# VHH binders against FERM and PDZ domain-containing protein 2 (FRMPD2): the designs that were tried, part 5

Target 1, 301 residues: FERM and PDZ domain-containing protein 2 (FRMPD2), of Homo sapiens (Human) (q68dx3r342to642)
Amino acid sequence: RDLCVVLLNGQHLEVKCDVESTVGAVFNAVTSFANLEELTYFGLAYMKSKEFFFLDSETRLCKIAPEGWREQPQKTSMNTFTLFLRIKFFVSHYGLLQHSLTRHQFYLQLRKDILEERLYCNEEILLQLGVLALQAEFGNYPKEQVESKPYFHVEDYIPASLIERMTALRVQVEVSEMHRLSSALWGEDAELKFLRVTQQLPEYGVLVHQVFSEKRRPEEEMALGICAKGVIVYEVKNNSRIAMLRFQWRETGKISTYQKKFTITSSVTGKKHTFVTDSAKTSKYLLDLCSAQHGFNAQMG

## First folded at step 12 (VHH)

Design t5 (from r6 with S57E K65E S101T)
Fold by ESMFold2 at other seeds, look of step 12:
Structure t5 (fold): chain B 301 residues (1-301), chain A 124 residues (1-124)
Amino acid sequence: as target 1 above (301 residues)
Amino acid sequence: EVQLLESGGGLVQPGGSLRLSCAASGFTFSSYGMSWVRQAPGKGPEWVSGIDTSGGETYYARSVEGRFTISRDNSKNTLYLQMNSLRAEDTAVYYCARGGTETYYIDEGYFDHRGQGTLVTVSS
């Protein structure tokens, strides 16, 4: 049997395995292929409803594979089995990463998350990040460029929502001018500047998952952001999220689950905050993710 | 007042078995889900298993699933934990607690145990 693992550089890696193989076996094969050495930051995830869910290394592939995958060799499958190599744990400063290849992976994921609007920031920062990505790929402004001839496609560097607000033409002109006026910056140095900017964002390293208020109204769509620092509660409106509450781990007494319910108990107020998920498995996943992020935070402290 | 008395701990070899009991008093036992929570030396509390009011639904931490069995006898106001295939990492003081909800404790003060617990030691 075959499964596809999508790497952060966009490569689709075909991995040969049997139905009894574990996620850990696939992870080892993929990270070895990619020559990654700092493995503790990474995990394999599947995508469900535009959200990534990380898998435990001992999980059997047959437990998570599409229905057709287990029953057939390779000739006639209606479902492709795809996993993603993603960063699960985000360091507070890129200097904690010992290898340039690891920093490159952080850059790749953060850039993708900006473009796919998983990581929000204001318009000025979005343009700055677009220019930094352009510098990482092209270096300084091309001197052979004629003023009316674009050397890049705006959609590769700037999120679609900003392009829609400014128009593609305005974005092209402003990014080009910012690139022309920028200091000399190439390759890895531009990527490091990109990392420096993104690590200051409020949503840096935040893993966002949809939840609902206990009353189950559509207007009450919410999200939880789980990260090394704690948990963020968002209200979601018009495909935008607004942070309403933040719980640092030191401000959290306990987290509990019962069926589809996920509850945070504040150690400051004693108040319980309950959210509804789509399943008991999702509630347990979120509790386990909190445990993992809390443990990672202790390592960085 | 709520009282929970844990018993049945002891020294056992790896692979062995123990059965823990928790005698409950001071509340209507049959009206509450119950759980077992353990605390290893130098570690914070860890939820182990939970059971609903009737015993119809049982829940387990991944670390013990398939090896431990929670049960209750509402006529005797007693909660049980059958522990099989014991490992060194199961060494801990075991407490019973009112409430069957899976819980991750960040602040140890949010585990309000009522008994002294029963020590389980797994070593060769």
Scores: ipSAE 0.617, ipTM 0.815, lowest interface PAE 0.8, mean pLDDT 87
Fold by ESMFold2, look of step 16:
Structure t5 (fold): chain B 301 residues (1-301), chain A 124 residues (1-124)
Amino acid sequence: as target 1 above (301 residues)
Amino acid sequence: EVQLLESGGGLVQPGGSLRLSCAASGFTFSSYGMSWVRQAPGKGPEWVSGIDTSGGETYYARSVEGRFTISRDNSKNTLYLQMNSLRAEDTAVYYCARGGTETYYIDEGYFDHRGQGTLVTVSS
């Protein structure tokens, strides 16, 4: 049986496994192939509704595979089983990462998350990050550049929503000018500066998941951001999210779940804050994610 | 006054079994979901298992699923935990608590145990 794992560099790996293989076995094979040594930051995730859900190493592949994967090994590509190698735990500073390959993986994921608009920042920073990614790939501005022939595709460096607001031509001109005027920076040095900028963002390391209000208007869309520092509550409107409440771990007494409900109890106010998820499985996942992030925070100095 | 009396702990070898009991008094037992919560030395409380008011739905922490079975007898005001295939990692003081919801405790003060608990020690 064949399983596809998407790496952060975009490579698709075919992993051969039997029907009783676990997520942990696949994780070990994939990280060995990628020569990753600092494994504690990574996990395998599946995608549902544009959200990544991390899997436990003990989970059997047959429990999460699409229908037909287990029973029809000669199946065509229409029922492919795809997992993603992703960063689950984000360090506060890239200097805590011991290997350049690990820092490169952080760069790749953060760049992709910005382009796919999973990580939000203002227009000025988006342009700066686009230039840093150009420098990482191309180095300095090409000295023999012909003005009428662009050397990059704006979509590879700048999120679509910003291109729509500024137009592709304006983005091309602005990014090119910023690249031309930038310091001589290339490869890993540009990637490290990219990491330095992104780790200062308010949503750096925040894993965002859709939830709903429990109030009389339960259709009202919200989101929870779960990270090493705690939990952020967002209100969502027009696919835009606004942070409304923040719970640091030291301000949190307990977190509980029942069926589709997820409840945070504040140790500062004593108030309970309840949210509704799409399933009991999602509520349990969010509680486990909080436990994991809290534990990571305790280990990170 | 709410009282919960845990019993049935002891020293057991790995792979062994124990059955814990919790005698409840001072409240209407059948009106509350119930949980078992354990605390290893030097560690915070860890929710282990929960059960609804009737015993119709049961819930388990990942670490004990398939090995532990929670049950209740509302006519005797008693909560039970059958523990099989015990491991060294199961060594802890076990408490029963009102509330059947799965809970992660960040602040240990938010675990309101009413009894002394019962010590389970799993060692060779």
Scores: ipSAE 0.651, ipTM 0.845, lowest interface PAE 0.8, mean pLDDT 88

Design t6 (from r6 with G100S)
Fold by ESMFold2 at other seeds, look of step 14:
Structure t6 (fold): chain B 301 residues (1-301), chain A 124 residues (1-124)
Amino acid sequence: as target 1 above (301 residues)
Amino acid sequence: EVQLLESGGGLVQPGGSLRLSCAASGFTFSSYGMSWVRQAPGKGPEWVSGIDTSGGSTYYARSVKGRFTISRDNSKNTLYLQMNSLRAEDTAVYYCARGSSETYYIDEGYFDHRGQGTLVTVSS
């Protein structure tokens, strides 16, 4: 049977596999196709409720496939099986990445996350990142005949929410002026500067997942950000998240799960912080993600 | 005065089996979920398995699922761990603890146990 794997450059790969094939087999095929050599940063994920959930390599595809996938030749396309190649582990500095292709994948994911508003930053930084992406693709400002004429679609470089707040015309003018006044950068050099800017963001490398307060109210939405440095607790209101607590790994005694509950116990205060997830599977996933990120942090200097 | 007394450890060859017991006293055993936790030489504590108050729901770490079975007898205040298909990686001191929560220990000072544990050694 067939599944679709979405690459970071937007390419959709059809991968043929047996029903008994594993996630690891698909991962190896996809990363070989993409000529990736530094594989430890990457994983395959499925999307649920606009969130990515990484899969273990030993997991059999039949265990995660949508209903009807085993019988795919005669079935309706509404049961398409799609996985995503994503970065799971974010290095603290892009210089730790040995190959330019690996740095390019980091650039592609960070750019996509900015445009899709998975990674937030202020308006000035959003404009700067848009200009850097434009420079990566086109280099210097085109001086001939294109002064004040659109030479790019703003939607390809600037998130929709900022376009709505500033208007497309003002975004186009301001990005064009910033591009005109910028030093000439092209390709990889512009991508490296993009990476340098994004790696300084508070949410760089943070994998965000919806949770709920154990406090009473079915609508009190929270989020957990899990990253190499630890766990961030967010309050979520009006499509905006506000960091309320941060736990570095050295400030964390243990992490526990029971049914839908996920609990962080502080080693500094001894206090327990409990959150409710949508399922026991999600709670277990978050615990495993914390374990993986803690281990990655220990090996990164 | 909570007491948990582990027993049943020993030396076993790879592929072998052992059954651990934990005798509980000083509290109402049937009111608590229970866990097994192990600590390998030179490593921090690792949660192995948990069981709810009645024994109706059981939970396992990925490393032991399918090989280990947790159970309890509330009439005898006893927790059990049946360990089959043992591997060298299972070598550890095994402790029982109140609470069925799966746990990832970052600071070893937060591992709370009340017995001496029972040593399981898997070696060819």
Scores: ipSAE 0.666, ipTM 0.837, lowest interface PAE 0.8, mean pLDDT 88
Fold by ESMFold2 at other seeds, fold request of step 13:
Structure t6 (fold): chain B 301 residues (1-301), chain A 124 residues (1-124)
Amino acid sequence: as target 1 above (301 residues)
Amino acid sequence: EVQLLESGGGLVQPGGSLRLSCAASGFTFSSYGMSWVRQAPGKGPEWVSGIDTSGGSTYYARSVKGRFTISRDNSKNTLYLQMNSLRAEDTAVYYCARGSSETYYIDEGYFDHRGQGTLVTVSS
């Protein structure tokens, strides 16, 4: 059977596997193909409603595959069963990453998350990051540039929402001017500066998932951000999220799930904060994600 | 005045089996879901398994699923844990607790065990 895995560089890999194959087997094949050595930061995920859900390595592919996948002798579309190679654990400083290829993967995911508006930051920083990505690809400003002729597509460097607000022409002009005035920076050096900027963002390394309030009607949309440092509670309005509460691990006594409920008990106040998810499976996933992120944080020291 | 009394622990070789019991008193046992929680020396509590009030739904940590079976007898006010295919990493003091919720303990003080637990040692 055929499985498509999307890599962070945009490459789509067709992976051949049998009915008994596990997620771990696919992960090993994909990471070997990509020549990745620092594997502990990565996982395979599926996408549901614009959210990534990481899979356990022991999970059998047949348990997560679309209906009919195991019966199909031949397909012309690679999208019937698609997984994503993603970073699950974000280091506090890129210097903890020992291999340049690993740092490059962090850069690729952070750049993509900014462009797809999964990671929010202000307009000034968005423009700065766009220029750094441009420098990573082109280095110095082209010496023979014609002013009104673009040497890059703005959509590859700046999120669509900012392009709409500023217009494509104004974004092009401003990014080009910032590029012209920037110090010489190319390739990995520009990527490291990109990483340095992004690791300072409040949402750096935060894995965001939709939840709902237990107590209010009509059950306001909320989100939980789970990261190495703890859990962030967001209120969501008009497709925009605002952090309302933060629970560092040392401020958290325990986390519990029962059916669709996910509860955080604060060790500072003793109070319980309960959220509703779409399923018991999602509640358990969020608990396991918290456990994994807490463990990762302890390893970083 | 909740009282829980764990028993059935002991020394067993890898691959062996044990059955733990938890005698409950001081509350209406059939009205509460129940859990087993274990704690290895020098480590924090780890939720192992949970069971609803009737015994109709059971829940397991991934580390024990397929090897351990939780059950209850409401007429005897007793909770059980059948442990098969034991491994060295299962060595711990085992406690029973009220509540069936799967729980991740960050602050060890948030596991308020009521009994002394029963020690399971898995050693070659």
Scores: ipSAE 0.627, ipTM 0.829, lowest interface PAE 0.9, mean pLDDT 88
Fold by ESMFold2, fold request of step 13:
Structure t6 (fold): chain B 301 residues (1-301), chain A 124 residues (1-124)
Amino acid sequence: as target 1 above (301 residues)
Amino acid sequence: EVQLLESGGGLVQPGGSLRLSCAASGFTFSSYGMSWVRQAPGKGPEWVSGIDTSGGSTYYARSVKGRFTISRDNSKNTLYLQMNSLRAEDTAVYYCARGSSETYYIDEGYFDHRGQGTLVTVSS
C-alpha cells in the first residue's frame, strides 16, 4: 500500500505501508528520510477544510484512509491518501532548537502559513518577511542591473490578498527596492531573522479551528486558537478573525466535551464558555490538543 | 445533599480485575449522567469513564478503553466500574462524579468530588 506525505519543503514522498501500519510507523520513516533529529515538535496531520488535524502515533492507517485505499488502487485513483508533516508544538524562541535543520523546518512552515494566509500580519510585516525569504534564497540583490526584469515571482513571497490590494507590479517594485536596500543576508541567517520576526506575531504557534456559538446567531462564526500559552476565542466576520477572549492555562479550571460541545471553564470568573463543533470527533480532538499544548507549555517553563 | 460512596478498591496484581461500586443518594440518580475520575499519588485528577442517564452510551479515556467497562443500575442507584487487565499505572484513588462529559482538569480544585474515593493498588 502507498500513501503520500507532503514535506514542508514541498516534496511529496510515496511511503510503502502494510495494512497494519500505524501513523507512528509512517512518521518514523518520513522523519528518518528527512534526517530530522528533534522529532517532538512534529506530527503527521490530515487536512479538512483548510485545517490541519494531527494524528496520534498509535492510530492505524486503515482507520483514517479514504475508502478504497485498502484495496490499493494501481492507477492512483481519486482515493489517494495524503498526510502532511507539520509542526504541532512551537517553541517560544528559535534558540531552543538545537539543530539548524529543525530551525529550517520552522522557517518553511511559517513561510508557507503566511503565504497561504493561515498566519496573519499587517502589510509592512508581510513585505518584510517576503524580502527575508528572498534574501534566504538569493542573498544580495542581483548585481545584473542591465535590465529591470523580474528575478522572482511575487506569488512565491507575498500572499495573494496583498498582491490583489497592491497589484502584482507594485509588489514586484516594492519588494525589489526593499531587497536592494537591505543588508547582505543569505541562507540560514535570513531564515533566523524571519523566525525572529514571526515568533513575535500574536498568532505565532496558534492552531486555529472553526467552531460556532452555542447561541446559533446567524451572523456569528467563531474559531478557537489553541497554543502553548492557552486558548484564544475568535469571532469571525467577513473571513477576518478578531480575538475576543484569551484563556491562559493558569486562568483555566477545566475543559470538557460532550457530543459536539466543547466547554472551557474559567478559574478566574467561574464562567463556562461553550462552543459547537461539526462532530464529536472534532470536540474530542480539540480537548486532546489542549491537553497536549498544556503539557508542552509545562516543559517550556 | 448529594452523597456518593465509592467501594470495591483493594490490592491486586498486574493483569488482575476489580469491580468498583458507587452508591448514590440525595438526588435523582437516573436523571444524571455519571463518571469515574481517578487521582494517582502526586498527580492531578484524570477522567476515566462516563455513562449517560440510561446507560445507553458509554465513554472511555484512551488509557483505559478496552480494559474498563462502566455500567449503572438505576433501580439500585449504583454506578459500577469493571476494571480488567490492570496495570501499575492504574494505581489511584477512584471517585465517582455526576456528569458524563469527558474532562481535562487543569486546576485540581475544579474536580468537586463528593466521596472519599476507593483506593486501587496494582502491585506484585
Scores: ipSAE 0.650, ipTM 0.849, lowest interface PAE 0.8, mean pLDDT 88
Fold by ESMFold2, look of step 14:
Structure t6 (fold): chain B 301 residues (1-301), chain A 124 residues (1-124)
Amino acid sequence: as target 1 above (301 residues)
Amino acid sequence: EVQLLESGGGLVQPGGSLRLSCAASGFTFSSYGMSWVRQAPGKGPEWVSGIDTSGGSTYYARSVKGRFTISRDNSKNTLYLQMNSLRAEDTAVYYCARGSSETYYIDEGYFDHRGQGTLVTVSS
């Protein structure tokens, strides 16, 4: 059977497996192919509604595959089975990563998350990060280029929402000028500066998932951000999220689920905060994700 | 009824090793995540290590990572903690504690099921 794994560099890897293969077997094959050695930060995820859901290593592929994947008498079906190699655990400082290839993977994911607007920051930082990505790829500003002639495609470095607000021409001019005035950086040095900037962002390493209010209006959209430091509760309006509550692990007594409900209980007051998910499976996933992130936080030195 | 029975503690020299066991009964052991916590004399409980239901994911406090190994045998309803390179600071009563796939306890005071503990004394 055929499985596609999307790597962080955009490469699609075709993996051959049998009906009894597990996620762990695929993970080992993919990370071996990618020559990754610091594996504890990574996981395989599937995408649902623009959210990544990490899979346990013992999960059978047949339990998560699209319909018809187990049955392949003809190869004309377009029902592809796609998983993503993603970073699940974000270190507090890139210096904790021992291999340059691991730091490169962190850079690749953070860059993509900025471009796809999963990680927010203000316009000035967005432009700065775009310039750093340019420096990582091109180094110094090209000497014989006319500024009005693009040496880069703006959509590869700046999120679409900012391009629409500023126009592509203004973005091109502004980024080019900032690149021209920047000190010499290239390759790994520019990537490290990118990491240094992004690790300071409030949403660095935050895994965001949609939930809903328990109140009279259960359709009211909210989100939970789960990270090494704890849980963030967001209100979501007009595709914009605003942090309303923050729970450090120290302030959290327990996390529990019941059916579609996910509850955080404060260790200080005993107050319960309950959210509704789309399924009992999602509630369990969020509990397990909290457990994993709490354990990672305890291990981080 | 739920029972957790720790064993394997004792007196050991610095740098030595001990293996703790926790025998579980009265519940479906394989459905619950498990933890080790310890309590030094005169101090509050400290989370040491955790393990998911299958044993596929393990977690450790920074103070013990690289020295301690948590494991479980679901066929024997037993949780283990292998403690290597022991230090005087590891002296404590060690408890196994039940988590769950439906509840994850973060504050040590919220554990609703733990044993009576086993004493580990590291003395030079």
Scores: ipSAE 0.031, ipTM 0.525, lowest interface PAE 6.2, mean pLDDT 84

